# Ledger of designs, part 8: VH-VL binders against GCN5-related N-acetyltransferase 10, chloroplastic (GNAT10)

Target 1, 215 residues: GCN5-related N-acetyltransferase 10, chloroplastic (GNAT10), of Arabidopsis thaliana (Mouse-ear cress) (q9c7g6)
Amino acid sequence: CASTESLTSLTQNNAAEIELKYLVSQHGWDVRRLNRDDEDEIRRVSLVQAEAFHIPLALFDDFFFMFFQAEVLSALLYKLKNSPPDRYACLVAEQTSETETLSSSSVVGVVDVTAQTESSVLRYFPGVEEYLYVSGLAVSKSQRRKKMASTLLKACDVLCYLWGFKLLALRAYEDDAAARNLYSNAGYSVVETDPLWTSTWIGRKRRVLMSKRFS

## First folded at step 22 (VH-VL)

Design b3 (from j3 with light chain A34N)
Fold by ESMFold2, last read:
Structure b3 (fold): chain C 215 residues (1-215), chain A 119 residues (1-119), chain B 107 residues (1-107)
Amino acid sequence: as target 1 above (215 residues)
Amino acid sequence: EVQLVESGGGLVQPGGSLRLSCAASGFTFSDYYIHWVRQAPGKGLEWVAYIDPDSGYTYYADSVKGRFTISADTSKNTAYLQMNSLRAEDTAVYYCAREWDLPEAFDIWGQGTLVTVSS
Amino acid sequence: DIQMTQSPSSLSASVGDRVTITCRASQSISTWLNWYQQKPGKAPKLLIYAASSLQSGVPSRFSGSRSGTDFTLTISSLQPEDFATYYCQQSWDTPYTFGQGTKVEIK
């Protein structure tokens, strides 16, 4: 198996060992939980997220990027401090290479997974009381990007099994066909699009709710 | 025209060697993993190995580790399978296949080349 | 390694029949399963990916579904060109593995 160890073994480990164990190890990529005690890693993760989701501006872009990164870091710290370890995980992807460096940051991909109970999702799934929400999928700019998204999304599936959830959910912007195709290729199906009337407001973007069932 | 074309198959004695080629055209070769999948006569499909032509990362099935070597030449858009210490059970049609990164499916296959290992 | 067990190993059916082929994984693999069709003397052709998504250019009479570790390929109304061998293949974990195949023959 490419996985570091069985799913059963992961459910029996304490929180510190779970944060060090790889959920998925394939194709030279390792996916694990962010080490919440490693402040340097937390900053690296926030930078990967900020670079992936920053909308560059023509003027003063460096200034606005600094504020955006601070917001990303604050949100990450909040989730790490306020969430139980079995209801939130920031998953990080890194190369398995044993080379310390020929110039590289270890973390090259990130995704957040959060247990939620919001009625905006649950109304479409009678009998489901809670689900895992996937957000913030980001990969660092790198020459080697193959298999990163699939490996991160497989790790989300692993958490779904590990934590006993029956539903994964996420949202993608309706006009982002690449993102919608990426999630469809990973087994997510469209559930609902935001109402059409919300797209008539300049400050609102329509999104598509997508889900993956585990039975 | 997206295609993969295998070549280099033939008859070889046990213990011998062959090199298979998989020539790619119509797509950016370095963007995809290239796999070898084989099929013994009258049998099912068996995955053999893959390479990422961009990084050179490789992975092999246990049945061929140490005997087969997969490689790629991006300047020629060609992957190779060097098969050494061949055995009768290596007799098969060898296909090369392109892997669609996500969902990790083989979306383009070559026509196959027959390797026969016999005295 | 993940074992993929297909059933039946062979079946005979008439044009117009609805047929189902099942594939069971030896462990949980989520939706990371693909289906291929192979005609005699030809290379396999991708039909279904991600358990249920139809590959471009594949007729809509083909469909895939999942229940736990059981996966099903359904052909709603067999056509003459559908008589072939069908393989499932998991992409959840390396090494990738195939089922042993299901041969669909004309009756």
Scores: ipSAE 0.795, ipTM 0.911, lowest interface PAE 0.8, mean pLDDT 85
Fold by OpenDDE, look of step 23:
Structure b3 (fold): chain C 215 residues (1-215), chain A 119 residues (1-119), chain B 107 residues (1-107)
Amino acid sequence: as target 1 above (215 residues)
Amino acid sequence: EVQLVESGGGLVQPGGSLRLSCAASGFTFSDYYIHWVRQAPGKGLEWVAYIDPDSGYTYYADSVKGRFTISADTSKNTAYLQMNSLRAEDTAVYYCAREWDLPEAFDIWGQGTLVTVSS
Amino acid sequence: DIQMTQSPSSLSASVGDRVTITCRASQSISTWLNWYQQKPGKAPKLLIYAASSLQSGVPSRFSGSRSGTDFTLTISSLQPEDFATYYCQQSWDTPYTFGQGTKVEIK
């Protein structure tokens, strides 16, 4: 029971303790912030994201994957290093351990949350100065996916509340109906779709801006 | 057709036991969570328990914890609610419901089965 | 546990009326709220999910909205088949909890 009391206690404790506390604990999944001091966990997260977003290429897939993973890792490290703790979080989902034994919690799901001030988004939301951008939702292929996405997205909502933001936003590919439906089912609404002319550019897929407002 | 069918309801004495069944058809049973929701006569809805038939993960309301056990047999596409130490306040129509993973809503319900606990 | 306070407990309305039912959560539940309709002797039926999304097959006269912890179900023009009991349900946290229900009766 993530009681409101647990959320208020999170505001008073040291930033380090906040990072290790579960934002959501439901349905056998625990979601917390990525441990910035755990290099192995950071690597695991980068792998989960790389696997989720990698486009397989036939001949040199392993090499390209390794390169892509390295890029994902580099980007993650950069964000972790250069973003204030209340402006960026990588959230990780792990299976709830029945035994208090600190077994090496395997990261099963990942999502990034970043504070942003892009005018192109904010123009749709008068009176909002900033928003949390949700990106990089990934679930391990080898693990059960039930309730993982909902739990991760709930954690984004919790974080939005904790940080005092009024708006969550994300982008999904227009041709990815599954993703769009997933976010719609999580309470996100379509705000804008990329213009048709953007699809004419080789390699650019049209995206849909979706948002969830907290009044 | 997608459907859930409850069975096993009846009259039982206080302290007695009863086992309810929820038979699923028309969908992949293991892809959903199955819930039990009850409704006392003339009262509102009360969530009781759920199970993930695939993982076996379960969760119970405090009002039934330690007395009720939810289970599932994927080979039979059937969920069960074993009710022990029944009390008068457990008298209700018991519904099983399918939960859509996201948005976590109950989109399919059975017709319900009546459980009456009376001396 | 999250409490869902639903109001009113009952209302009388005529065919064609606009009906509004409110549900307030005891804490923030974001958009994780569902609305159900239940007719006498029948199982509940899903109407709205994620606070404002209309379930497939549900008439467009039904709508859901959110303001903070306040959720509203609106029937724009009440039809004869809409006389029923309505329930809100939060899916933010376990245990899942329902509102007390609102009985919509014919005037």
Scores: ipSAE 0.886, ipTM 0.945, lowest interface PAE 0.5, mean pLDDT 90
Fold by OpenDDE, fold request of step 24:
Structure b3 (fold): chain C 215 residues (1-215), chain A 119 residues (1-119), chain B 107 residues (1-107)
Amino acid sequence: as target 1 above (215 residues)
Amino acid sequence: EVQLVESGGGLVQPGGSLRLSCAASGFTFSDYYIHWVRQAPGKGLEWVAYIDPDSGYTYYADSVKGRFTISADTSKNTAYLQMNSLRAEDTAVYYCAREWDLPEAFDIWGQGTLVTVSS
Amino acid sequence: DIQMTQSPSSLSASVGDRVTITCRASQSISTWLNWYQQKPGKAPKLLIYAASSLQSGVPSRFSGSRSGTDFTLTISSLQPEDFATYYCQQSWDTPYTFGQGTKVEIK
């Protein structure tokens, strides 16, 4: 009963801070915006993302991980501080608590949503002036993953609708077939793959631009 | 071969009870969600309930809530639908289907089992 | 609950015809829509998932598209084996809901 009422109340166009209401509540997962005033939650989110995107090194891995985590945290804090509330959201997924006791809901999944106007993306979408960029999808390794990714991605769709955007876009690594398939299965389509020369010069892995259009 | 096989359908009187079974084979049962979907004679499809066999999480349509119970036995790779307080409107072919995380679609269906509720 | 309004309820077509079936959601469901085919006395079969993705093993003559809350299943050239009932289904929110179905009959 609680899930449908929450979506209808969120449709009010007021740019007001989407209250810490759940954007999606399904399959035992609740997805909401990160509480910007909760430093502990911010740290937890940064840890989840750092764990997901950290590349293990053979030597001094713990040290490098700590630095990487600090970088992720710093970036997150910067976005939270410098981005308008209607142009950036860090979404967190938590397990639905059976008991009203606000038990310290552990962040299980995270995804970032950022409003962007990058011409390199927009050139593929005539008439679209801006898009929401989905990044940093991460799920805790220690927690069950069933329907977590889908629920987080649905929450991105909800935000897209609420903020009046017509386009979601993301980049996945070309060599990450699992990620590409995940997004494809969520309704994202391949738009472009980075040119071959970009991987050779910068040592960067090729990425695939994927998008979901709403109009 | 990946398959679902329903059983347990039959004739029952109004107010009676019936238990349906959905036996899974050819895949890891706990990796999927198991759904029940029913189809009244000559009518469309109606979603009934689903279970995550791994976590035990369940959800029901309002039309069956409080009367039907979905369960799963992972040791037997079998899902169940306990139907109590059966009504004439519950008469249908009952299908079980599997759903993956993504895509959220029913990719495998059983052949269905007929439940007839009649005096 | 999300209502799925499917149209038409039935249509008659010939082999080789282009067939279009539409489904409208009562609210935004993004791309979380599936299409199924059901033949008489058989279980439904998945055709399209995520509004436009073709299920493995399904012929390429089947396609799905989306415009807002409107979804379309297209059969580019109807084959004899395509005479069946088709259903849309939303997976955006629970309870999952189906369209009323479209029966495709031979003309």
Scores: ipSAE 0.899, ipTM 0.954, lowest interface PAE 0.5, mean pLDDT 91
Fold by ESMFold2, last read:
Structure b3 (fold): chain C 215 residues (1-215), chain A 119 residues (1-119), chain B 107 residues (1-107)
Amino acid sequence: as target 1 above (215 residues)
Amino acid sequence: EVQLVESGGGLVQPGGSLRLSCAASGFTFSDYYIHWVRQAPGKGLEWVAYIDPDSGYTYYADSVKGRFTISADTSKNTAYLQMNSLRAEDTAVYYCAREWDLPEAFDIWGQGTLVTVSS
Amino acid sequence: DIQMTQSPSSLSASVGDRVTITCRASQSISTWLNWYQQKPGKAPKLLIYAASSLQSGVPSRFSGSRSGTDFTLTISSLQPEDFATYYCQQSWDTPYTFGQGTKVEIK
């Protein structure tokens, strides 16, 4: 299922067919929505997210990792249960397989997409009332990684077209040049950096708001 | 110095075979997709095939599928294009190119090798 | 396959002119479009990636923009070394496809 078929689906039955089997299928990667009825898949997704965002500790790291993963899992379950299907998606990447039974059980990349209306973003975009927020882009450290980020980000673009949004937005830490370059290479542009005084007063790192526009 | 160097071009009769090489240097070969792009005399660019040297994953343009085979030898930092059942319309300069993963852009190109398919 | 239609096929311009080259995609491709410059007898050279980002070492007189499925390469003040053929390439989906090229010539 190429990106062209996803767009064709939008023109044929937009309201009833929000659940496409594959949003993007390229380079041996298939990207689809997380199956919310598959508890094992939800746990695998939480593991991929936890591994990507875990800050290793010198002592008792395995113990603290288990608690961190449980919190990630809880947050994912909350979003899946409480979000309308056209306002939230957890996208998963898996290797293209010959059969669904042997290859469809290995999720190796994830990204969350959420419809939002936060004024901290909208104030930069007159005439835009809602946007899609991209978060939690994570790739399994033990897997082939080439093309996975690009394929996941293309799936976010497909959702933007399918759901009729004009704006994708995300934030990356200002000191994370690799993340900022990754999103710039996918067509995101810097909109604004958090004020310097917030990092001094609150003890948090500054973030960069980045966006991608659609006609 | 990051570079790609093609070799193996030449004159071949229709129905014949030829093997092109693309030698890479100055970068970690297995980290990048390697592509072949061709340009017929006086014409534009046409994408041919790619390989991920690490996993061995390949993809081919319909015009060459079944006749051309792309491969890679990571121990030699070299990609190959085996061209079989050559036709007159395969006459072109063949470039190898490195793909920059995320924008999926060709940031490094070789100088090309000419393949002429003629009686 | 995604068809990329470039216009014009050729143009004549003088040093110092502002030139624009347009590339239209046959479907939505978001920002997944790259521009290349090719001089006679030479390999293509990447100029612009992701629709509007300059490749390292490319002069700032080059710029790229997007409106829907229409992409534009602009040279703000044409220099003698800019007389070449320019190609767009979509990277949205396989097979990757190029526009037919736009030759920029001396007037």
Scores: ipSAE 0.770, ipTM 0.897, lowest interface PAE 1.0, mean pLDDT 85

Design b3 (from j3 with light chain A34N)
Fold by ESMFold2, last read:
Structure b3 (fold): chain C 215 residues (1-215), chain A 119 residues (1-119), chain B 107 residues (1-107)
Amino acid sequence: as target 1 above (215 residues)
Amino acid sequence: EVQLVESGGGLVQPGGSLRLSCAASGFTFSDYYIHWVRQAPGKGLEWVAYIDPDSGYTYYADSVKGRFTISADTSKNTAYLQMNSLRAEDTAVYYCAREWDLPEAFDIWGQGTLVTVSS
Amino acid sequence: DIQMTQSPSSLSASVGDRVTITCRASQSISTWLNWYQQKPGKAPKLLIYAASSLQSGVPSRFSGSRSGTDFTLTISSLQPEDFATYYCQQSWDTPYTFGQGTKVEIK
């Protein structure tokens, strides 16, 4: 069982080991990395993400949802197969179990964390060469649980410390006040909003860049 | 008006028991964690326990684990702290507090109820 | 358990002074730090959450900042009603813990 307190011991006692099985364990939630070899878990994660981000349609929605989930799954498989383990993690939240031999169907929350070097972010942070990008934060619609988002976001903070990054970054849609408030309450601050010209009359949405510094 | 009101404090003998109540009003009780935080006379704040009224999940400080039990009755919008095997060091004003889920801060507090453990 | 160490334990300041109170965490806690004000005989009141965010209804003279594991509460222009004890509290990990408190006396 990996806890926030174990982070300090790991970083001091084992410089070559930068990851633990559980990054955060609190409030009845355990957060760990997605098991790359568990096909059922990967499919479950893609379902959680698809359910969270699917835009329902009045007609044929079940068909379009299945197609959207397939695209989400394909993107997840690509990242898992092509990303170094110290530059990408899909984090999963599951209920703390007495046995911990529970099925992969127990995953109820997910978030992606990716090391990036994009100038659209770095231009605001002189002296920072890389950052961790947080994306795809989603919780299962079939279960309402307090503390899932906070526990997942704390796990992102833990990865930032473990991998030695000084900056976490993410984007939220400007018109999504719930998401912006969620990240602000987790200590993210607005750095920049997309230029007005990216918000066209065809309905493209403007986003805000938010960040959390660790230095 | 959002408020929490504690009751049930008083004088109790060492080894005795006491039950505190925290009555909530003005918000959806099951949507928030409810905490107990205590303050010995003239001393600082010490976190005691919390409950999620919706799921029943609880967590306790080591100093009270096994002796105190936190519970909630969502039909009465009330949380309880059952304190057993009381010791002199449990003497304090006991506050109940509502936790704002994110950022995990105590945004609403009750007025407190005094518990005195003395012969 | 995460220990929160506040400094100073008490201070005296004049109306209009800039006052700073510091809180140091025994380990990294990111931005998961809250500040409370407690006036004599009253319950604590949330001032600052997430290290630097001002709670609704709190005067703008209060602010919070972080540098590593060091957190600072600042009162830019001390007022007579700011006589109180101030506590920091980490929300990074259970059990939640408070600093020992800083008593601010208006001289």
Scores: ipSAE 0.768, ipTM 0.898, lowest interface PAE 1.0, mean pLDDT 85
Fold by OpenDDE, look of step 22:
Structure b3 (fold): chain C 215 residues (1-215), chain A 119 residues (1-119), chain B 107 residues (1-107)
Amino acid sequence: as target 1 above (215 residues)
Amino acid sequence: EVQLVESGGGLVQPGGSLRLSCAASGFTFSDYYIHWVRQAPGKGLEWVAYIDPDSGYTYYADSVKGRFTISADTSKNTAYLQMNSLRAEDTAVYYCAREWDLPEAFDIWGQGTLVTVSS
Amino acid sequence: DIQMTQSPSSLSASVGDRVTITCRASQSISTWLNWYQQKPGKAPKLLIYAASSLQSGVPSRFSGSRSGTDFTLTISSLQPEDFATYYCQQSWDTPYTFGQGTKVEIK
């Protein structure tokens, strides 16, 4: 019998999330959930993510970028439409309005949070049935500022707590030392590295599984 | 060598003003946040304020808000703490420290400068 | 404001002893906690960041751990140079706040 107290605490936490306009507000950044009803915001988010993860090609780069952006947008829309609100969130960072700094109230940072039950991850965490997967951390190139990444990652921690998860997990590319260090500095620990044989597949970069456990 | 050097401390009367300086060397000043932390004699550490020298963003502890102003001159790699309306409880060694974007920790500290507010 | 309750306020130990200092946050701060060492008349020195990451140049006898809102600094084998005051500090939210400090004295 999961004690009625734990269910009430979860419902209270969900209610608290609904009341909170921002998950995190600090250092001149406000982090909130993406507005699912704002098509323009969704497009902006898809653009920020596409720009961050697009691999430039020498020929027809603009064309390929457009297609990549369309795919990112389609995937985002699919997740927004088909995922329960307590199982998926796209988080967006914007400048706090009180901060007279130059840039318009535009989305400057994005991160996806998805509830998952992948056995390949859970095998490392006995007693954990599900985890919150962090992905798609992106910051606009034109508006890269300090503390944005930390604020977004803090927002993931907040969401993890509010949704009652005990584990955050993410994957970083092994050759991306900057990303690995960023997550390490945010309290994530290395769990597993993809086997060497996985890199033999043309175009597949090795990833490192990193996690943050909440007791 | 990476270092922070505080200066400007001294004896001041209640209601007086003092300006502290924190000179940075050995690193890119604009890549860090600069913090002031103070320690009253025989007491613990108290966070005071921070600035992002790049954006000019600042934040203050409630205990000093409206009285203290933190600023930075990137051309001089120096942060400042203008202290007005000083009180006896402001008596402390004042440290400046740098903080990375991530981790959010103070990895370099100055030696501190003593501020004594007394009649 | 987030309160950091540090314990004990002081302890006496001998060289070679295992020393444990605890800090409890008034709310969840995830892993956003740092530990500092301060010697008399000196500035604080960073020991641990992100609850359990050892700062570069810090001896491996120092370690940090987390359990919920409880954080622990451990010195596995106390050395003569480790007699100092230790502080925890949360970086979860502004204002940043410190624990009251723990003075480690020679027995």
Scores: ipSAE 0.890, ipTM 0.947, lowest interface PAE 0.5, mean pLDDT 91
Fold by ESMFold2, fold request of step 24:
Structure b3 (fold): chain C 215 residues (1-215), chain A 119 residues (1-119), chain B 107 residues (1-107)
Amino acid sequence: as target 1 above (215 residues)
Amino acid sequence: EVQLVESGGGLVQPGGSLRLSCAASGFTFSDYYIHWVRQAPGKGLEWVAYIDPDSGYTYYADSVKGRFTISADTSKNTAYLQMNSLRAEDTAVYYCAREWDLPEAFDIWGQGTLVTVSS
Amino acid sequence: DIQMTQSPSSLSASVGDRVTITCRASQSISTWLNWYQQKPGKAPKLLIYAASSLQSGVPSRFSGSRSGTDFTLTISSLQPEDFATYYCQQSWDTPYTFGQGTKVEIK
């Protein structure tokens, strides 16, 4: 069940940070937070993220992929260790029947959500002091994929309501029309395209800032 | 041309059964959820059920759960709605619709088929 | 289940008028709201998806907006072919639900 309104009410009434085990449960998909005490799950998530964003090389690609995955894993561990639980979440999607087994590789989709205050975003939103940044949306190409992106993005919306933020933001590559369309279809609007001189950590491609408002 | 065509509607007595068909053409049938949405005469739209033809995953409105069964035959690009234990309140035009995965909107509708439950 | 309440249930307006139809969700549904047009004897037709995005082939006089749980369909200059019933539909959670409809009469 993907109902968010009663959770917000309970949080306000109890003055406590209450996190649902499943943020969204629809269409045979369950979305929850990554279990930070499960080292095998953390490694599986880092693999899903690394596979989604790796730029294949013609020579020695396996070696450079291993290095990239190690950097992804290191970043994930750092965020899990150093972020308050209401300011960072790694969300994982799995099929409902696989929620009972920790040893199976059940995670087939992931997305990161991080509270941020960067002026490069906030300058477009007077009165907004902080926002949730969506990054690292990845869905396994070898797995059933219908409803997975929508369910993960709904979980980001749930988290926005639960944590009391009024703005979701993300960036997509300007030349990635599929990603831009995906986010537009999920209610994100284009705010700004990166200047020509900027580059990204994946490459030298321009990005598009997109946002979704909740007030 | 992308289209959905319903068939199988008609007159049936209360307690009877009827099977509706939704034939798809012009798109990859297994890539989309297929829905049934009904509209009683002079009334609004009511969602009934859906199926993912690929995985077989289904979901039903409470008003039809246990009486209706949705299925799909990917070799024929056709979804079916088996309606059992029909009641007068099931009288409606039944539409099949294709769901555009994201934004989860019904972008293609059939013409509808009338089901009348009456003695 | 998420209830979608439309207002008004019917209205009459002249050609050229600005028409506003509202739809209220019984809970927060983010932007997961679609609008459909249905002419008598015809199947519904998608107009707006994701609260505010215009479907291909739909005239630009149609627009959608959101404020909290209140969603608005606007026809900026009503045309004779816009005589129809309009439905909102939430896609936030199953079961998907429709508003009861708003019948728009010309003149």
Scores: ipSAE 0.797, ipTM 0.908, lowest interface PAE 0.8, mean pLDDT 85
Fold by OpenDDE, fold request of step 24:
Structure b3 (fold): chain C 215 residues (1-215), chain A 119 residues (1-119), chain B 107 residues (1-107)
Amino acid sequence: as target 1 above (215 residues)
Amino acid sequence: EVQLVESGGGLVQPGGSLRLSCAASGFTFSDYYIHWVRQAPGKGLEWVAYIDPDSGYTYYADSVKGRFTISADTSKNTAYLQMNSLRAEDTAVYYCAREWDLPEAFDIWGQGTLVTVSS
Amino acid sequence: DIQMTQSPSSLSASVGDRVTITCRASQSISTWLNWYQQKPGKAPKLLIYAASSLQSGVPSRFSGSRSGTDFTLTISSLQPEDFATYYCQQSWDTPYTFGQGTKVEIK
């Protein structure tokens, strides 16, 4: 019952900040904005992202992971503090309360959405002045993943509509075929691939720019 | 070969019950969602219900809610649709289909089984 | 529920013709739309997913496009095997809903 009412309320042009508690509610998942006043939730989010993007090292892996998590947390706090509410959102996915398997962690998935005006992206989209950049898509390894990615990406689409943006963009690593396919299957198209010479730089992997246009 | 095979269709009186089966082969059953879609004679397609065989999560169309129950047995790679309190308007060919997490599309369909509700 | 308004309900065309079928969603569904082909007495077959992605094994004469809430299936050059009924389907929200269908008949 709750899922249909939330989307119909989005079509009314009234500038009233429809404080929609959930951007998307379907398939047993609820997606909402991160609670900026909940320090524990912020830490949980940083952990989920750190786990997803951490590259295991053979030596002192735990130590390096702790530092990486701290960096992720610091970056998240910076964005939350310094970005306007209508230009940045950290989205979190949690299991719907009606579902039987309440995992200990309420946060199962995370994605960041940031308003950007990077000319290197906008040059491909005449008439577009700004876009929403999707980054940091992460799903907890210990939790069920079915429909999580799609639900999070749908929430990005909803946010794009609510904030009046016409373009979503993201970057995936070229060697990450799974990620590229995931975004392609969600309606993103390849725009550009980093030049070959960029891969020769120590520590830099080639990325593919992908986008979803709404107008 | 990847395949879905429906069975269990037949003639039933109004108010009666019927159980349909959808047997899956050639793929990992737990990696997909299983859907039921029906088509009344000479009409369009109507979505009925789906299940995640792994989690057991289910969702129903309002037209069948409270009357139909979708279930799955992963040990048999089979999904089921228990239909109770059948009505004349439930007369249709019933298809089962699989859906990926992404893309959210029905890429494999069974050939369907006919359910006729008539006095 | 999201309504999918499909048009036309039927059309007559000749082999080699360009055919266009349209679906309009009652609300924004982004790119979460699929197209199916159904021949008489057969199950539906997936043609297009995510509004514009061609399903593996489907001929390149089929294409999908989006403009806002309007979605279009195009057959660039109709072949004899393309005479069938076509359906759009939204996967944006549950319940999933189909268009009414478009029957493509031989002229």
Scores: ipSAE 0.895, ipTM 0.953, lowest interface PAE 0.5, mean pLDDT 91

